# Ledger of designs, part 2: miniprotein binders against o77086r1339to1564

Target 1, 226 residues: o77086r1339to1564
Amino acid sequence: KSLEIAEQMTLLDAELFTKIEIPEVLLFAKDQCEEKSPNLNKFTEHFNKMSYWARSKILRLQDAKEREKHVNKFIKIMKHLRKMNNYNSYLALLSALDSGPIRRLEWQKGITEEVRSFCALIDSSSSFRAYRQALAETNPPCIPYIGLILQDLTFVHVGNQDYLSKGVINFSKRWQQYNIIDNMKRFKKCAYPFRRNERIIRFFDNFKDFMGEEEMWQISEKIKPR

## First folded at step 6 (miniprotein)

Design w6
Fold by ESMFold2, look of step 6:
Structure w6 (fold): chain B 226 residues (1-226), chain A 96 residues (1-96)
Amino acid sequence: as target 1 above (226 residues)
Amino acid sequence: SPELILKFLLEIAKLLIRYARELAEKGDLESAIEILEFAIEWAKLALEIAEKALEEAEETGDEEKIEEAKELIREAEELIKEAEKLIEELKRELEK
């Protein structure tokens, strides 16, 4: 059932990802104006909702054994997401399992070790080298981590002049933009071959049923007092 | 390659102009103008590269490359003119 859930999460992600227009990511990198980039904002909001939804599903369970079952289920879903190249949902769920309110709870060693191994993929200490390498080896279909696309485009825009000197065009800036955009276009074109399962989609309920950060911390501290 | 970057710059300029028109039709004239100014930046860089490509093609005498560069120059100039014209139209509408 974990495979089916991962497939449906991926269909929802793909629906939003394919709607993002190229101007939206370039405009966001330029001035971070949400009104000019509505489809992009819906996609990033979806990422955050999925993460908070997953955290809430775990924290609302009063029984420790039930919480472990749910965490293991999310780990299984994440393994499927990784294999189908849905890095965006994978990272949304990883951010949930590695979040403060969740991580601080005492988990079986196997769970802790798996989460730490999953964190290696998005390790920022080497400029996301592991992720970039994995992405470079990835064949479509794929949903890349949008946060890094936006970060890279923003860095290229802010950190590079249009000209290296008077009359000398900074081709490196434009080449970097090209590579990021071309790769994004390559993944936007390829559809996943999954069929929609309305019962599972209805269960997700657009991931809107989640707790705020303060409430999650309060519940986490009630489960394991400081 | 410079050729790939030139075509990329023109593609983005065209996409930005189309996107600006869509926002203008929805009533967001101020954003549309800003996006058109951004499109002009991209198109002007493309024009500069295309003009250098024409100079190089003329030195080699490659008639096919000369005609290709001339077409790209015309395309870039048309995009700049289109965007500038639309900016003026939108500014007049915004004054109302």
Scores: ipSAE 0.708, ipTM 0.892, lowest interface PAE 1.0, mean pLDDT 90
Fold by OpenDDE base, look of step 7:
Structure w6 (fold): chain B 226 residues (1-226), chain A 96 residues (1-96)
Amino acid sequence: as target 1 above (226 residues)
Amino acid sequence: SPELILKFLLEIAKLLIRYARELAEKGDLESAIEILEFAIEWAKLALEIAEKALEEAEETGDEEKIEEAKELIREAEELIKEAEKLIEELKRELEK
C-alpha cells in the first residue's frame, strides 16, 4: 500500500513537472513573477498542498498511537519515493514531518532518528551538498526538487552581471545557467512506468483537504502544551 | 566552449519566443511582450558571441568556421527581428 501510494504521488508529480517549460524557470528566476510561469506555479503549489495535507492527516488524529502509526506510514512512503528518485514528494513529506507543529510532538526515538536522517539530505548549512551529490548520481526517471533549481537560477541571475566589462560577456554566468537547465532537461524527458490508480488518486483529492498553519499550531499545542 | 554557450543562448531565445506566442494566444499580451524583450536579450548576446567568432575565424582563414559563424549570426538576427516584429504587433493590439 505504501509503495502504491508512492507510485501515484510520483505519477502526479511527473505529470506536473513535465509541463514546466524552460522559459518559466528562467522568467521566475529573473523577476519572481508567478503569472508568467503557470505550470511552475502549479507544481510548487502541489508541493505545498501535499506537505500541508500530510501535516493535516497527522494532526487530525486524536490518538497518539494512531498519529505514530500514520507517521510511520509516511516514513515508509518516503523510503519508496527516495528509491523512485522522486525528491519532490520526498521533500514535501519531509517538510511535513519536520514542520514545527509535527516535530514538537513526542515521537518514538526511531521516528525521530529516521526524520533526522532524512533531513541530512537537505542540510541547508551545507548548501544541500548531500542532495546535490545524490542528484548527480541519479539516473532518470527522476523528479528533482524544483525549489533548489529556482534558487540556483536566481542566485546565478542576481550574483552575476551579463557583462564583466564593456564588450566582455560573462561566460561563467551563462555556463552556470546552461548546467542547471541541461540537468533539468535531462529529468524532464523521463517517464515513470507506473499505472494510474484512480482509487488512490481520488483518495488524494488533489491534496486540497488541509488545514491552515495557524490551525495546525493550535492543534499541536492542544496535543502538547508549551 | 563558446560555441556550446552560443547554441544554448539561441535555443533559449527560441524557446522564449515560442512561449511568448503561446501566452499571447491566451490573451496575456503584456507578459508576452516582456518575455519577447527577454528573448531579445538572449539573442543579442548570441549575436555578439557569433560576431566575435566570425572575426576570429576570418583571422585564421578557417572557411568552415566562417560559414558556421555567419549562419549563427543570421539565426540570431532573425530571432531578434522576429521578436521585435511580434512586440510591435502585440503593442498595437494592446492599444485597441
Scores: ipSAE 0.823, ipTM 0.925, lowest interface PAE 0.5, mean pLDDT 93

## First folded at step 7 (miniprotein)

Design w6a
Fold by ESMFold2, look of step 7:
Structure w6a (fold): chain B 226 residues (1-226), chain A 96 residues (1-96)
Amino acid sequence: as target 1 above (226 residues)
Amino acid sequence: SPELILKFLLEIAKLLIRYAREKAEKGDLESAIEILEFAIEWAKLALEIAEKAKEEAEETGDEEKIEEAKELIREAEELIKEAEKLIEELKREKEK
């Protein structure tokens, strides 16, 4: 069941990822205007909704044993997402399990250890080195972490002048942009071979059913008072 | 490879112009104009690179490279002209 859920999450991600046009990521890197990049915005909103949806599914459970059962299910889903190279949903769910309202709850040691091990893949402290290594070894189909693509393009845009000096074009800037875009195009070309399962898609309900930050914190504090 | 970068710059300029037309078609004239200005930046850089490539090919007498550079110059100039014309049309439309 966990495999099926991961497949359907990946199918939804792929549909949105494929629609992102190259101009959208370049424009976003330049001025971060969501209006110019609607397909990109829908994809990033999907990421956030999935993360908040997962947090809400856990926090709404009154019984601690049921919360642990659901966290373990999300961990199983994440393992499947990793195997099918869906780094974007993988990070969305990891962000949920590692979020403040959830992380502060007392979890069984096995759960804490697994979440910690998953964090190593997308650890930001070494410029996402582990993730970049994994991605470099990944063959399509793949859904990369869009946040890093955007971060890299933004750094290239703001950290590089168009010219090194009068009449000397900064080819390094354009090479960096080319490499990032080419890698993104490589993954956009390949589709996942999954068949749509309407029961599971209906269960997700576009991940719309989630609580806001303040409500999640209130519930978290009710479960484990400060 | 300067050749690869030149083709990349022209590709992006073309994509930006196409994307701007889509924005204009949906009524977002302000975004379309800004995107076209961005497209011109990419095309002008491509034009500069193509002009340098032509000068270098002329110094060596490589007729094939000269003709290739002329074609790329033509392409870059047409993209710039297309984008500039569209900007003027959209500015007129926005003022209505």
Scores: ipSAE 0.740, ipTM 0.905, lowest interface PAE 0.9, mean pLDDT 89
Fold by OpenDDE base, look of step 8:
Structure w6a (fold): chain B 226 residues (1-226), chain A 96 residues (1-96)
Amino acid sequence: as target 1 above (226 residues)
Amino acid sequence: SPELILKFLLEIAKLLIRYAREKAEKGDLESAIEILEFAIEWAKLALEIAEKAKEEAEETGDEEKIEEAKELIREAEELIKEAEKLIEELKREKEK
């Protein structure tokens, strides 16, 4: 069941990711205008919805044992996602498990250790070094984490002038852009050999069933007072 | 290589122009114009690189490189012209 869920998540991600055009990421990096980049926006919204959905599924459970069972299920799903090179859904679920409302709850040592080990992939102190290395070694099919692509392109845009001096083109800027886009292009043709399971897709219901951040904190504090 | 970057810039310019056309067809003329302006920035940079490459090739007397650079210059100029023309058309349509 965990494998099947991961496969269906990956199919949905692939469908959205393949619709993103290269102009959209470049335009977004320049001015962050969502209107110019509708497919990109849909993909990012999907990521956020999945994370909030996962948080909500855990927090709505009143029994601690049931919550733990659900977290363990998400961990199993994440392991499958990682194996199939779906970094998008992997990180969406990780962001749920590592979120303040969830993380502050009492969990078995094994759960805490697993989540910590997953966080090592995206350690901000190392500028996602482990993730970047893993991605570099990955062959298609793969769904990359779009957030980092956008961050990197934005950083290149803001941090580099087009010209070093009068009449001197900043080739370094353009090489950085090329490398980012080339890597994205490599994964754009994502063909996963999974069959669509309408039952599981209906179960996700576009991940629309989530609560707001404030409600999540309220529930978390009710479960474990400060 | 400068050549790889040049080809990349031209590719991006082409993609942006195509994307702008799609936006215009959907009725978002303002976004289309802005995207075309961005495309022109990429194409102009490509043009500049190609012109420099031509000059360097002329200095060395490499006829093959000169011809290649001329082709890339023509392509860049055509993209700029196409984008500029389309901007003008879309501006006229927006005023109606």
Scores: ipSAE 0.836, ipTM 0.930, lowest interface PAE 0.5, mean pLDDT 93

## First folded at step 8 (miniprotein)

Design c5
Fold by OpenDDE base, look of step 8:
Structure c5 (fold): chain B 226 residues (1-226), chain A 100 residues (1-100)
Amino acid sequence: as target 1 above (226 residues)
Amino acid sequence: SEEEFAKLILKFLLEIAKLLIRYAREKAEKGDLESAIEILEFAIEWAKLALEIAEKAKEEAEETGDEEKIEEAKELIREAEELIKEAEKLIEELKREKEK
């Protein structure tokens, strides 16, 4: 069921997210060195693998009706993920559905409208305003979108000097860092009450079964020529 | 208040410095001495900022004659200095180990 899949995705995300240490995000924001932040890197890789996996699951289907069925299933899973405050997997799947190779295919109006409505959460023109608002209103347990945390910390690091003048500390910089880190800490404390389902976990197979971007484009263009 | 805000930031900086020192130790234990040294240097930056805030808080408290605030500021100064000293000591130890 779509709910059970969403629960297992959330368990996997939670296991990886809780392993991320605060030093890792601060170090990454400073120098973008993945080697210093192995748990952060694993979590980011997991996000990407899940997205590529979902794309691959859709594109490998030869029949248009079967592709629509799978997209509709992912939409159902995403709705459950959103309800359980798993923004990480939600956005990973959204990234799959809104990817060039997938989005360019012919879809039912209802599918296009649903995907568009999900994209409103992460509208870049508004600097993720809707997402930030939703996150602010969210109580744990929650898996946040780590990409925005990293972006925000990086922006704070690059955009602010440590001192305003000689002997004058830039408290605004540190306050911004505090708020980002405090929110991250808030979400790390709570576990999801879901039970592990080994059948579904095996079905995911660490999301390793995916094709590369170039192969995805080739298949997409074969399905719908330019 | 501005004072409460400064104190909040000060405590945050000390917390981050502590976390960075711990993380550096874990890296060193795994054999990544270079990363550990860099992380410790980063920790010192955080602790030095904390120290500066604590010193200012002490000076302000001395101007008002608030003995309780003076003592609290002294404790925070000591904590910041200890973290700096700990990190510096660890850096030197790890540098010596790296040369072997």
Scores: ipSAE 0.851, ipTM 0.935, lowest interface PAE 0.5, mean pLDDT 93
Fold by ESMFold2, look of step 8:
Structure c5 (fold): chain B 226 residues (1-226), chain A 100 residues (1-100)
Amino acid sequence: as target 1 above (226 residues)
Amino acid sequence: SEEEFAKLILKFLLEIAKLLIRYAREKAEKGDLESAIEILEFAIEWAKLALEIAEKAKEEAEETGDEEKIEEAKELIREAEELIKEAEKLIEELKREKEK
């Protein structure tokens, strides 16, 4: 069941990821204008909705053992997402489990150890070195973490002049842009072989049924007072 | 090689310029004329850099007498010039539409 859920999450991610046009990521890196990048925005919104949806599913449960059961189910889903190279949904769910309202609740040692282990992949030390190494070894199909693609393109744009000196073109800037874009195109081309399961897709309901940040904190504090 | 690297970057710049122009037309078609104009200005930046690289490549090829590379560079110059002209013409058209 966890495998099927991961496959359907990946299918939804892939549908949105393939619609992102290359101009959108370059324009976002230049001026961060969301109006010029609607497909990118939908993909980013999907990431956030999935994360908040997962948090809400856990926090709405009144029974502590039921919350623990659901966290373990999300952990199983994340393991499947990692194996199918869906880093985007993997990180959306990790963000949920590592969020303040969820993390502060008392969990069994096994759960906290697994979450800590998962966080090692996204450790920002040495510029996300662990993630970059994993991605470099990844063959399509893959849905990469879009946040890092955008961060890299933004860094290249703002951190490099177009010219090294008068009349000397900065080829290094354009080479870096080329490599990021070429890798993104490589992953956009390859389809996942999963078949839609309308029952599971309907269950997700576009991940729209979630609480806002303030509401989640209020419930978290009710479950475990300060 | 240095020549192959420069050619790769040149073709990448032209590819991006083409994509930006196509994307700008899509924005204009949907009524977002301001975004379309800004995207076209960005496309021109990419195409002008490609033109500069192609012109240098042509000069180097002329110094060596490599006729095949001279003609290759001339074709890339024409492509860059056509993209710049296309984008500039569209910007002019869209500015007149925007003022209406």
Scores: ipSAE 0.784, ipTM 0.918, lowest interface PAE 0.6, mean pLDDT 89

## First folded at step 9 (miniprotein)

Design d1
Fold by ESMFold2, look of step 10:
Structure d1 (fold): chain B 226 residues (1-226), chain A 100 residues (1-100)
Amino acid sequence: as target 1 above (226 residues)
Amino acid sequence: SEEEFAKLILKFLLEIAELLIKYAREKAEKGDLESAIEILEFAIEWAKIALEIAEKAKEEAEETGDEEKIEEAKELIREAEELIKEAEKLIEELKREKEK
């Protein structure tokens, strides 16, 4: 079941990722205006909704053993997502398991160790070195982590002038933009060989059934005071 | 080679400028004239840099007398100029429409 769930999450990600037009990521990198980049906004919203949906499914369970079952189910799904190169959903679910309200709860040592192992991929302290290495070795099909694409394009735009001096074009700026965009295009072209399963898609319900941050913290503190 | 690298960047800049112009037209068709104008201004920035690269390539080809490279550079200059003219014309049209 966990494999099928991962496949359907990947299909949904791919549908939204494919619709993102190249102008959208460049415009967002320039001024962060959501109105000019609607398909990109839908994709990033999908990431956040999936993460909050997963947190909510865990926190709503009154029984600690049921919460452990659900966390283990998400871990199984994440392992499948990693194998099919869906880094975006993988990181959305990891963000849920590593979120404050969830992380602070008492988990079996095996679960805690496995989540920490997964976090190595997203270690930002070395400029996402582990993730960049994994992505460089990845062949399509792949859904990359959109947040890093946007971060890289933003840093290139903000940190580089169009000219190094009068009449001297900054080719380095354009080369960096080219590499990011070319890699994104490479991943957008390849489809996943999965067939849509409407029962599972209906179960997701567009990941819209989630609690707000304040409510999640209140429930987390009720489960484990102070 | 440095020539192949510069040509790759030039083609990239023209591709993005063209995509931005197309995207701006889509925004204008849906009534978002303000965004369309801003996107067209951005497209012009990309196309102007491409034009400068093509003009430098033409100058270098003229110094060596390589007629094939001279004509290639002239074609790229025309392409960049056409994108700039298209975007500028559309900006003028959209500003007049916005005033109505």
Scores: ipSAE 0.822, ipTM 0.933, lowest interface PAE 0.5, mean pLDDT 90
Fold by OpenDDE base, look of step 9:
Structure d1 (fold): chain B 226 residues (1-226), chain A 100 residues (1-100)
Amino acid sequence: as target 1 above (226 residues)
Amino acid sequence: SEEEFAKLILKFLLEIAELLIKYAREKAEKGDLESAIEILEFAIEWAKIALEIAEKAKEEAEETGDEEKIEEAKELIREAEELIKEAEKLIEELKREKEK
């Protein structure tokens, strides 16, 4: 079941990721205008919904043992996602498990260690170095974490002028943009050999069944008072 | 080489400009004329940088007397100019449509 869930998550991610056009990421990096980049926005929303959905699935369980069982299930799913190079859903689920409302709960040492090990991939203090290296070594099919692509493009845009001086083009800026876009292009054709499972897709229900952040905190504090 | 690098970047810039123009057309077809115009303006920015690189490449080729490089540079200049012209024309068309 964990493998099948990971496969279906990956199919959904691939369907959305392949619809993102190169202009959308460049436009978003320039002006952060969501209206100009509808496929990009839909993909980002999907990421957030999946994370909130996963949090909600855990927090709605009254029994600590059942919560632990679900966390372990998500960890198994994440391991499969990582193997199939779906960094998007992997990081969405990781963001759920490492979220304040979830992380503050008492977990078995093994769970805490697993989540910590997964967080090492996206250590912000190292500017996602481990993730970048893993991505560089990854062959298609792959679904990258779009957030970093957008961040990188935005930093290139903000941090560099188009010209160094009058009549002198800033080639470094364009080279950085090229490298980011070329890497994105490499993964744009996400041909995963998985078959659609309508039962599991219906189970996800577009990940619309989630609680707001405030409600998640309230439930978390009820489970484990401060 | 610096020349090969410049050519790579030049072709990339032209590709992006073309993709932006195409994307703007799709936006316009969906009725979002304002976004289409802004996207076309952005396309022109990319194409203008491409044009400048191509012009510089032409000048350098002329200094060396390399006729093949001169002709290649001229072709890239023409492509950049055509993209700019196409985008500008489409902007004017969309502006007129927006006023109706």
Scores: ipSAE 0.852, ipTM 0.935, lowest interface PAE 0.5, mean pLDDT 93

## First folded at step 10 (miniprotein)

Design e6
Fold by OpenDDE base, look of step 10:
Structure e6 (fold): chain B 226 residues (1-226), chain A 100 residues (1-100)
Amino acid sequence: as target 1 above (226 residues)
Amino acid sequence: SEEEFAKLILEFLLEIAELLIKYARRKAEEGDLESAIEILEFAIEWAKIALEIAEKAKEEAEETGDEEKIEEAKELIREAEELIKEAEKLIEELKREKEK
């Protein structure tokens, strides 16, 4: 079941990721205008919805054992996603498990250790070094974490002028852009060999069944008072 | 080599400019003329950088007397100029359409 769920998540991610065009990421990096980048926005929304959906699935369970069972199921799914090189859904689920409302709950030591080990991949203190290395070593098919691509492109845009001086082009800026875009292009070409499972896809229901952040905090604090 | 690097970047810039123009055309077809114009202006920025690189490459090739490199640079200049001209023309067309 966990493998099949991971496969269907990956199919949905791949469909959305493939629709993102190179102009959209460059335009977004320039002005952050969502209207110019509809496929990029759909992909980003999908990521957020999946994270909120996962949080909601855990928090709606009244029994602590059932919550642990569900978290363990997500951990199993994440392990499959990682093997599939689907960093998008992997990080969406990690964002759910490492979220304030979820993380503050009492979990078995094994769960806490697993989540911690997953967080090491995206350690912000190291500028995602482990993730970048893993991505560099990854062969297609792969779904990268789009947030870092956008961050990197935005950083290159903001941090570099087009010209170093009058008549002197900033080649470093363009080289950095090339490397980011070329790496993204590499992952857009390959399809996953998974078959669509309509039952599981219907179960996801576009991940629309989620609660707001405030409601998540309220439920979390009710489960474990401050 | 520095020359190979410059060529790679130049080709990349031209590719991006072309992709932006194509994307702008689709936006215009969808009725979003304002976005299309802005995207075309962005395409021109990319193409102008490409043009400057190609022009510099031509000048350097002329100094060395490498006829093959001169001709290659001329072709890249032409491509960049054509993209700029295409984008500028389309901007004008879309502006006229918007005023209607």
Scores: ipSAE 0.861, ipTM 0.938, lowest interface PAE 0.5, mean pLDDT 93
Fold by ESMFold2, look of step 11:
Structure e6 (fold): chain B 226 residues (1-226), chain A 100 residues (1-100)
Amino acid sequence: as target 1 above (226 residues)
Amino acid sequence: SEEEFAKLILEFLLEIAELLIKYARRKAEEGDLESAIEILEFAIEWAKIALEIAEKAKEEAEETGDEEKIEEAKELIREAEELIKEAEKLIEELKREKEK
């Protein structure tokens, strides 16, 4: 059941998200050194694994009708993830459905329309306004999209000096950092009320069973030449 | 108010400096002395800005003669100075250990 799958994905994400320490995101924003930020790296790696795992599950199916069934299953999972405020897994799966090897396969109009409507959330227009508005309206528990948190912290660090002039502290820089960190802390406080289901967790197998980018493109081109 | 905003930012800077020092100690315990030193230097940057805010707050309180605010600012200055001293001492200890 799609709801149970979404709940278990969210439990796994929450376990990794909770372990990320505030120093890790600030240090990553400063120098992008993976060595100093191990829990953050595990979380971002999990995002990428989930995305590639989902792509592989679809592409390994040789029957077009079965591929459509699996895409519709992922869409149902994404709808549940959105309702439980798990933006991180939601966007990992969206990234899979919108990836080149999969998008090019020419899906039924209903599927294409739903995927395009989901892409509106992460639209970069007006500095990701749609996502930021949705997040601002969200109460804990929530797992935010880590990529934007890191992008914002990096922008603040690179784009702002500590002082506006000698002896004049740049409070705007620190206010921006405060708001990002405070919001992250607020989301880390509340646990999800889901029970662990070991059967589903074993099915995921830590999302490690996936194909590389070259292999996925070869399969995609075999299914639809060009 | 401007005073409340500055105090919020000051407290945030001190919080982050403390977290960075704690994190650096763990990196040193794991044997990564170079990362620990770099993280401590970063913590000092945060604590020094907090110190500057606290010193300005003390000067402003002294101009009004508000003894409660003067003492509050002195405590914040002491806290920032203690964090800086702790980090500097640890940096020197770790540099000597790394050179061995």
Scores: ipSAE 0.823, ipTM 0.932, lowest interface PAE 0.5, mean pLDDT 90

